# Designs tried in a protein design chat: VH-VL binders against p56860. Part 28

Target 1, 255 residues: p56860
Amino acid sequence: MMTAEVRTPEQGGGPLTTEPRAPRSAPGHADASAPAFGPETDPRDIIRWALAAHPDLLMPSAFNLNGVVLLDLAAQAGYRGEVVFVDTGYHFPETLATRDRLESRYPELTFVTLNAGASPDDGQTPPDLYASDPDACCAARKVDPLQRYLKEQGPSALLNARSRDQASTRADIPFVEEGGARRRVNPLAHWTREQLEAYAAEHDLPVNPLYFDGFLSIGCWPCTRAVKPGEDARAGRWAGKGKTECGLWQGENKL
Below, E stands for the ipSAE of ESMFold2; O stands for the ipSAE of OpenDDE; V2 stands for 0.75 times the mean of E and O plus 0.25 times the DockQ between their complexes.

## First folded at step 10 (VH-VL; framework fv_barzolvolimab)

Design c22 (at its last look DockQ between E and O 0.25; V2 from the best seeds 0.54)
Fold by OpenDDE, look of step 10:
Structure c22 (fold): chain C 255 residues (1-255), chain A 119 residues (1-119), chain B 107 residues (1-107)
Amino acid sequence: as target 1 above (255 residues)
Amino acid sequence: QVQLVQSGAEVKKPGASVKLSCKASGYTFTNYYINWVRQAPGKGLEWIARINPSSGNTYYNEKFQGRATLTADKSTSTAYMQLSSLRSEDTAVYFCARHGRSGWYFDYWGQGTTVTVSS
Amino acid sequence: DIVMTQSPSSLSASVGDRVTITCQASQGIYSYVAWYQQKPGKAPKALIYYASSLQSGVPDRFTGSGSGTDFTLTISSLQPEDFADYFCQQYYRYPLTFGGGTKVEIK
């Protein structure tokens, strides 16, 4: 009964010290300090700077007047990235049509419509959420979808259409906002509504027709009305609800 | 993993039409443009058109305008290209390609579909 | 249309060689250039986008450079798997256009 000594093969497999491949330092986009822009600075120059500093720049848009003007200026400045729109399921048909017209006018831009399943009929969101809890509604239908997309895409900066003249809460918007998940560039920070309107008219831009009916700031139809003469442009947003912003620019959900 | 799978080879007569398909998977179909590019034997690449699968918006190379028609089916995540009035010069490998995030470059390609136009 | 003039049309090189391919745009196109590798019977593979950004999964021996009108793809040390066709593409203006291609052959 010869006990065959099963020679256990010495697993001499030395641990391949996979030296952690040093994270290839992304070629240091030289954190080019934002130039000293002024009110007289051409927005296109700001955009050119932003593109040079942040070639992965993305442009969220709701296709308001500012957004339409920014699109045109950005295209002229050489922007060829994405225009990111969130379809909340509650947009005016005119807003969606404006998007489509812009997409046709600017084929060099990539229009991304995020449909986060936020259809009014999706069964996930209470149908009256916009009335009962506007913050929750905006979070679910607008902020979360955009945040998820931006997290996935990971842009180093956003090109925003915000301007000081849009609302009292935006009176101090700088050209470049630091902090948060990414840099925010506001080329139109100092443009007035009159300048925006003049530019849009001069260039025959496809502005949302509702703008001319007094909808100076356009969001979801349940939470948007026309403003009266002399009212703040955003007075028609969440009127009577004590809400002034959708949550994209404030708090923990800041873009 | 992102994949674009194209339909099989086609043999057509001059004057006929061909409809090619490109099934996308591994990503949100509606978030990326689909392009069609062809390559004639021993030749370079030629861009034909692009479609936004979300909106159905299309933009065509003028060379193909009126002959090429792009469509997309969201339910099946499939893009289509129909090319009509086929000529011998349309003999090529046709690729669908996904558009990248930051511009009109193509980060993912289908395997290609050979279209042969012969009498 | 923007014409992308690619050169050379073909080159012969050995493994380990430095290979340089150039593409000249007929007008200024900033950095909106991509480079592709294509092997026989296969679809093009993206190598470089935005003139110098390396596509994910592409070896670092591939480098893109240039801005404006002149662009270069460099392979620092040619590997056996790098024998292929290479194409530049501009995406600054429609229609999208490609270079004529460069065939990299084994010497």
Scores: ipSAE 0.624, ipTM 0.835, lowest interface PAE 1.0, mean pLDDT 91
Fold by ESMFold2, look of step 10:
Structure c22 (fold): chain C 255 residues (1-255), chain A 119 residues (1-119), chain B 107 residues (1-107)
Amino acid sequence: as target 1 above (255 residues)
Amino acid sequence: QVQLVQSGAEVKKPGASVKLSCKASGYTFTNYYINWVRQAPGKGLEWIARINPSSGNTYYNEKFQGRATLTADKSTSTAYMQLSSLRSEDTAVYFCARHGRSGWYFDYWGQGTTVTVSS
Amino acid sequence: DIVMTQSPSSLSASVGDRVTITCQASQGIYSYVAWYQQKPGKAPKALIYYASSLQSGVPDRFTGSGSGTDFTLTISSLQPEDFADYFCQQYYRYPLTFGGGTKVEIK
């Protein structure tokens, strides 16, 4: 049985999902212009537009709060494509368990784990590289596997869970980013953490339990701590290392 | 070159079980789900179930729930389907297939395994 | 289960003909339709996904169209290698279901 029966257009939906709803036709060429989206635009309408314009759309995820909310909205909007997660060998057990719960809850989605079976002892990197050179560790265990996969698959667009409220470095992200090898679509760009939390609670989403212990941005266990009161949500990432963003959001490897 | 190579033909009596194999090559086995589909003589195609070799996660067509069991061996890049309590109606060619990038369509198929159930 | 009703069940055509095959879903399925070609004794081969997107390595003479409940596969100029069975398949909801097939025969 698919759990999607609760989320199908025939069984229910928001004001913007009247049945029977077909994806709108593309403009008839490889380049479709985005509508004028605003702060109150339903993320599901942004996702539906992205699917119509980019049938090869691909969703990378680390299954943080934003990613879990986006995954649910995408399933409702008709996404049937891949959710791509990189196993660095350093994920918390809670993160891997969250992945498994999401896969079971959304059988209509395809879950891809890159570098599957990775472990600290697999010889992929020196044992303490996460501490001595976190950029090199991230490059080897996260960036390279994902970039290799993206080059192989060649999607014309990515569906990303970023929002402006996550960090000062993200304050200006648009709904649609042009440039580079592919478009980047950020349906949650204007959602706040409070909206994301409310949505997750209302829909009983399988959120990483570490989130409730103050881990507001969860990465590899050696590079992640709970945030202190008043700190930015990402302050627990690479504490004391002078690093604020993963290489996946900067430079040549930007998603 | 993506290839799915299936095990040889099987002849079984009603009530027996059969275990079919599907050996993958030319791609990263754990990045794709494997589906099983059958085609009875002169009939259309019928989807049975699918498995994620990475996680072991499965989903079954209700018609086969309790009779079909999917497994995958990552070390040999091989998917398996066991079908129990065989009936004459289970006589068919059984295919394994890899899912496509943008959903649950199948971009590569195995050559098929004929299973004949008769007394 | 979503029923995919495919028409015609068979047709006869000559090399160079334009061939049209239709598939109707028992409910709205947006564009979650694929089309397959199957030659005698062979496994199916994917032609089209997402109603109209051409699978890699498939000739441009194959086109797919439609959305909602009504879908069409068109072969613009039939070639000798195109005489085969053709199937549609929906992937909107489980269980995944296929049309009954269309046999395209040489006239």
Scores: ipSAE 0.660, ipTM 0.846, lowest interface PAE 1.6, mean pLDDT 85
ESMFold2 (binder alone), look of step 10: mean pLDDT 93; pTM 0.946

Design c23 (at its last look DockQ between E and O 0.25; V2 from the best seeds 0.00; counts 0 for: pae E 3.6 > 2)
Fold by ESMFold2, look of step 10:
Structure c23 (fold): chain C 255 residues (1-255), chain A 119 residues (1-119), chain B 107 residues (1-107)
Amino acid sequence: as target 1 above (255 residues)
Amino acid sequence: QVQLVQSGAEVKKPGASVKLSCKASGYTFTNYYINWVRQAPGKGLEWIARINPSSGNTYYNEKFKGRATLTADKSTSTAYMQLSSLRSEDTAVYFCARHSRSGWDLDYWGQGTTVTVSS
Amino acid sequence: DIVMTQSPSSLSASVGDRVTITCKASQGIYSYVAWYQQKPGKAPKALIYYASSLQSGVPDRFTGSGSGTDFTLTISSLQPEDFADYFCQQYYSYPLTFGGGTKVEIK
């Protein structure tokens, strides 16, 4: 029987440097077509593909559980690009503290805070807009700053943390979304909340402490509550206001 | 148009400190990291450190840790580098440079500030 | 620290020549390499990022290639304004490190 010559990897510590390895494909200039990813695909392989195809890849984040897990996986996969957060002026102090912990833990990532220094009384919007017209409030304080930045930067793809398990409105998200201004990559599309929790615990990730008080989807403090047993993870967002998704995920400008 | 304008030339004695400035214009200052890189006469480029102007978070080349201090003033869109305990080998042109969206590649550079350390 | 070994340290060429400059990283860095041009007394100018992506406003006679550890910058038809020093830079891990430079001189 014919046997291929076994070669060790480049020199390094420990026993893993002596295992036979198939050659890895070199990252190409660009890959216009996504591979056929499946529910079992390691998110890091999806991220590595996205980086090879899109050197200008950019990651928006609000630092919820999904976002924190994605951030860790991206760092492991060699992501060195931007993590873009929009300061609405209405974030919980716990959310801002989580961002600070993540920036310290991941010096290899580039943290961008849009609308830095925002506050409820900064005059950007009328003081009660979040209650009277939450779509307009979201547009002014979250969607518009992010869309202005994305237009300025012009990335060909985004790295998003959405998963199908987050809400019924997200049940059909694919690994790679075509169409619109840019390609959108969802490496965690098929991960469950339980898998995300297990990963975060295993890796001791800086998770927003409000998550452990039942805030399963954290946005601005006026529009966020803890979910009740049996509720959808996003049921605490805009409770009683008839709104189920932020404009970031709707229309031609969706992330 | 993106522009980084640096402070003027400095002449210092060994053991002194120098504080260099880098004024940014043509973009949102707090959205981009600022790096400091030096070039000794006839030599290559050497990275010193970078700062996130939004948070003040810094990362230093170990060679300069304890001697280099980066700060940023959001209100004037100006980054600063202080280098202490100067030695003759610190004689160089010091550049500030902005990160790109790819992270750490440096898409815009200041004109450079010459620092001469002479005994 | 990741060492970027750049070669040659200098070369002489004529207008119209093809020029190739190489950098070798001391470990795998995927494609996190940038290339810069520097003229005497001036700041570096960005040419290439992510090994092969051309910076805005840079002529298409400049091309970058490579991945992993071996990278090249090619000028397909050297122009009078291209006589300068050239540096590679890795940006995969801190500290950022640069190649030793290549001086491209007029023959």
Scores: ipSAE 0.415, ipTM 0.735, lowest interface PAE 3.6, mean pLDDT 84
Fold by OpenDDE, look of step 10:
Structure c23 (fold): chain C 255 residues (1-255), chain A 119 residues (1-119), chain B 107 residues (1-107)
Amino acid sequence: as target 1 above (255 residues)
Amino acid sequence: QVQLVQSGAEVKKPGASVKLSCKASGYTFTNYYINWVRQAPGKGLEWIARINPSSGNTYYNEKFKGRATLTADKSTSTAYMQLSSLRSEDTAVYFCARHSRSGWDLDYWGQGTTVTVSS
Amino acid sequence: DIVMTQSPSSLSASVGDRVTITCKASQGIYSYVAWYQQKPGKAPKALIYYASSLQSGVPDRFTGSGSGTDFTLTISSLQPEDFADYFCQQYYSYPLTFGGGTKVEIK
């Protein structure tokens, strides 16, 4: 009875010493104080300024109406950077299709899809985590992957699609947010939904079709519903859960 | 360390097809576009196409549309380029190269694959 | 397509010399220019990105400058290992296009 010792091959996966890529000395970002932008300032001018000040600028996007409009404006303004999307595993097919349409329409932009390996059947997260703990779900599936990537990439600024008209919690969003790990630029801060819709229509932008079905703010399908007429655009997000934000823009995990 | 390792040299007849491979390592394959660039003997660099390995989205130089096909296998972190209807003018060293973080500059290159098209 | 006109096509220089290579874009491309070094039988090596940003591990004797249409690569003091071909690239729009190259030869 010769017990064949199955020599488990020691996968000596030596730690890939990711030699810390020497910080590319960003040319001395002249701490150029953000210009005094006004409500009438063309978002493209804001973007041009941001590009000049922050050539390593990155654009996180969830490809909502604002994101699609910003993407078009940024491309026009000369943005040639990354559009960073997190695939949570719970996105609507329409959202993913919108991403793909945008990538095809804007070959000049680099679409990066982050995936934490999270899927509904990944065995890593409880299947009902979105229901039992939405914050934990968003942290694991969205915030952490994005934060990890941003930490790795280390952009000096983000180009964000946030606007004052999106939610009451965003009513005072400035064009340029200081503090935290990086600057946040919000070229669309003063654009209304009507302006965004008009722009998208005028330029035949590939807006997520769910938008027209009342999904005015689109996230993961378990935590997103259409809103009723007169309801806040974000009322369909985490409805009934007491959550209004995914955690990307607030607290210690602020991007 | 980031590496792109390409397949070996190819000798083809006119009208044939060639499929080249580019295996990526040392980084998350799906986070960076892969480009294909060729260089004919004693000539400059010519961009062929790029692929997003994550989505499979491709963009081609018009010159190569219909002849070049880019694919990527995420499971093996390998990008492929097929070039069909080969001509003598397609004799070149073919490089795969990664888009950098900063844009469409190409920060890492494969060692190149020589493709010779001869009768 | 954006044409990158690179000059000169070749130059002879000695060790210690200042070398200047230029690329002119057929249209305004902001700073979306990269420079590469290529040695015989080797792949191009990235030197400069965004017109003036030095690639990691590249010696500071290499300097990129320019914006809009006119771009320059300068080697302040040519070293023996710098004898190679050099290429500019634009990445403002597809298709990506390269300059015709400059061969830097030993005098």
Scores: ipSAE 0.660, ipTM 0.844, lowest interface PAE 0.8, mean pLDDT 91
ESMFold2 (binder alone), look of step 10: mean pLDDT 93; pTM 0.940

Design c24 (at its last look DockQ between E and O 0.19; V2 from the best seeds 0.00; counts 0 for: placed apart)
Fold by ESMFold2, look of step 10:
Structure c24 (fold): chain C 255 residues (1-255), chain A 119 residues (1-119), chain B 107 residues (1-107)
Amino acid sequence: as target 1 above (255 residues)
Amino acid sequence: QVQLVQSGAEVKKPGASVKLSCKASGYTFTNYYINWVRQAPGKGLEWIARINPSSGNTYYNEKFKGRATLTADKSTSTAYMQLSSLRSEDTAVYFCARHGRSGWDLDYWGQGTTVTVSS
Amino acid sequence: DIVMTQSPSSLSASVGDRVTITCKASQGIYSYVAWYQQKPGKAPKALIYWASSLQSGVPDRFTGSGSGTDFTLTISSLQPEDFADYFCQQYYSYPLTFGGGTKVEIK
């Protein structure tokens, strides 16, 4: 057996840096325990921890205010992974335009549109199912495409934009949810609407212009209206239907 | 199962243009960006640009800006790259590759298309 | 642009040898590093992403390590099919850039 021949390039000097520790490549890097996070924890520190623990981290987004703020913070924290949006065929044009502006502003992120090219008349659901059975409409046009993608991709964690201030149904959302098929990370869990709005203004973020027309929670156009003064932020979602949450956030396979 | 099949070899004169194709199969074409990377003879790899087939959004390496143009046809699951004002130093194998698990890692590559530019 | 400085540029080795290839980034890039194998006349094949995560179907004799600026690919016991060129790639910042390559040749 002969001795290996080695060639090396010239070396240069450089400054020292302090960087977050990357997880080991050995089995168990996905088992890294979550640090003790509190209401004052910088969301970027939570995101950096999540990236180090979960290289396959994936961010679902509907490009609401929370989602846009999270996207900017994630880009600053070094996120380069997927931002996954589901085209239901019923999105406001303003929502689709916001997606396009975000993609242009953040070329370092990978933008994925599921069910691309969907429209109300594409035959995926009966006409006006959104009115007669909104749960079935959401299942067919939003939940099923996203769950199919998540099953295919198998991410070990999700980066979600939920905060406790969004609705009464979200008041107990922790920073990190364990269990199920994947870990769920909510870096903005303790941010208020006021903090989100201030951040978006300070950083000149591309936000959905409908927020300036009294829409506080934006989904599909048939299931979304502007809220009246004093109403809960989600009062405009499925108004008069008795539905308060999308199926994505319900049940044992929730995001 | 995932496949990226590229168009055949091209021989061009300096100053001409070439349009290369990359046909995807075995996955949902609109869910993945397509990157273009080249390799000159005996050289390393050089990233050119990438496109989102869903939106048509592109981003170009400044070295190729103004000469490279990326397009995608959703109906045929095919990405294209046109390179204009060809020079002898553009002689290379041109690869397409899709984005990977954690962003811009490139998990599947086409077989490559040889472009030869000579007078 | 982020420069990926790869070393050595070539090496000769025998079946069974342990082979180590390094890449140094010109700035901190966390773990946004991929490694590729390229055989003569073929496209690159993905081996590693995120500095240390093994691509599907890649043998566990391939190990990636490092974070920040210094990254290593190790082949623990070289096999006949491993004689090839190897490239690192950063994907933290545009333009995406590759190391200069390492040719692993049979003795």
Scores: ipSAE 0.777, ipTM 0.902, lowest interface PAE 0.9, mean pLDDT 86
Fold by OpenDDE, look of step 10:
Structure c24 (fold): chain C 255 residues (1-255), chain A 119 residues (1-119), chain B 107 residues (1-107)
Amino acid sequence: as target 1 above (255 residues)
Amino acid sequence: QVQLVQSGAEVKKPGASVKLSCKASGYTFTNYYINWVRQAPGKGLEWIARINPSSGNTYYNEKFKGRATLTADKSTSTAYMQLSSLRSEDTAVYFCARHGRSGWDLDYWGQGTTVTVSS
Amino acid sequence: DIVMTQSPSSLSASVGDRVTITCKASQGIYSYVAWYQQKPGKAPKALIYWASSLQSGVPDRFTGSGSGTDFTLTISSLQPEDFADYFCQQYYSYPLTFGGGTKVEIK
């Protein structure tokens, strides 16, 4: 009865010493103080400035109206960086289709879709997390993946599509936000919804079709509804949950 | 460590097709575009096309439109390039290369695959 | 297509020499330029991106400069391992295009 000693091969998986990638010394971008931009400043000029000051600029997007407009303006202004999208697993098909249309329209931009493996049935989050704890849901499915990526990429600035007209909480958004991990540039800070719509129409931009059905701010389908006429554009986001932001722009997790 | 490992050398006749592979490792495959670039003997570099492995979206150099086809397999982290209607002028070393951090610089390259087209 | 005119096509230099390679773009491309080193039988190695940013692990004797249309790669003190081909690339617009290359040979 010869007991064959099954020599378990010692998988000496030596720790892949991920040598810390030496911080790419960003060339000393001269801390060029943001110019005094005004409401009449062409967003493209703001973007050009941002590109000069921050060549490693990245553009997070959820491909809302503002995002689509910014994307077009940025491309015109010479942006050739990444458009970073987080697939939460709960996006509308129309949102994903909008992304795909944009990627096809703007081959000069690099579309990055982050997915932390999140899906409605991923087993990582309770299926009703969006209902029971929207903050936790957004943190897990949106904020964390984006933060991890941004930490990895380490951009000195973000190009954001936020505008004052989007919500009361954004009424004082400056063109350039200082502080935090990186600078945030908001070229569309002063553009109105009407201006954005007009621009999108004039340039035949692929706006999410849901926008025209009253979805003025589009996120995950469980937490997004159409708004009524005269209602705040973001009233359809986390309606009834006391939540107004996803957490990307506020608090300790501020991008 | 980021690595791109390409398939072996190919010898083809004119009119044939070749399919090259580029296996990526050491990074999230779907987060970076893959490019294909070739270099004819003693010549410069010529960009062929790029693919977004996540979406499958491709963009081709007009010179190669209709002949080059890029694909990506997420499950194996492998990018492919098929080149059809091969000609002697297609004799080259073909490289896959990854887009850089925030641009279309090519920060990591495969070792190259030699494709020889001869009668 | 954006044409990158690289010069010289070849140069001979000695160890310790300062070497300068130039690329001129057919149009303004801001800083969307990369530089590569290629040794015989090897793939190109990335040296510079955004015209002046050094790739990780690349010695500081390599310097990229320029904006708009004129770009320069400088090797401040040529080392034995630096004898190779060098290429510039623009990535402002598709198709990506490369310079014709510069062969740096030992004198």
Scores: ipSAE 0.629, ipTM 0.839, lowest interface PAE 1.0, mean pLDDT 91
ESMFold2 (binder alone), look of step 10: mean pLDDT 92; pTM 0.937

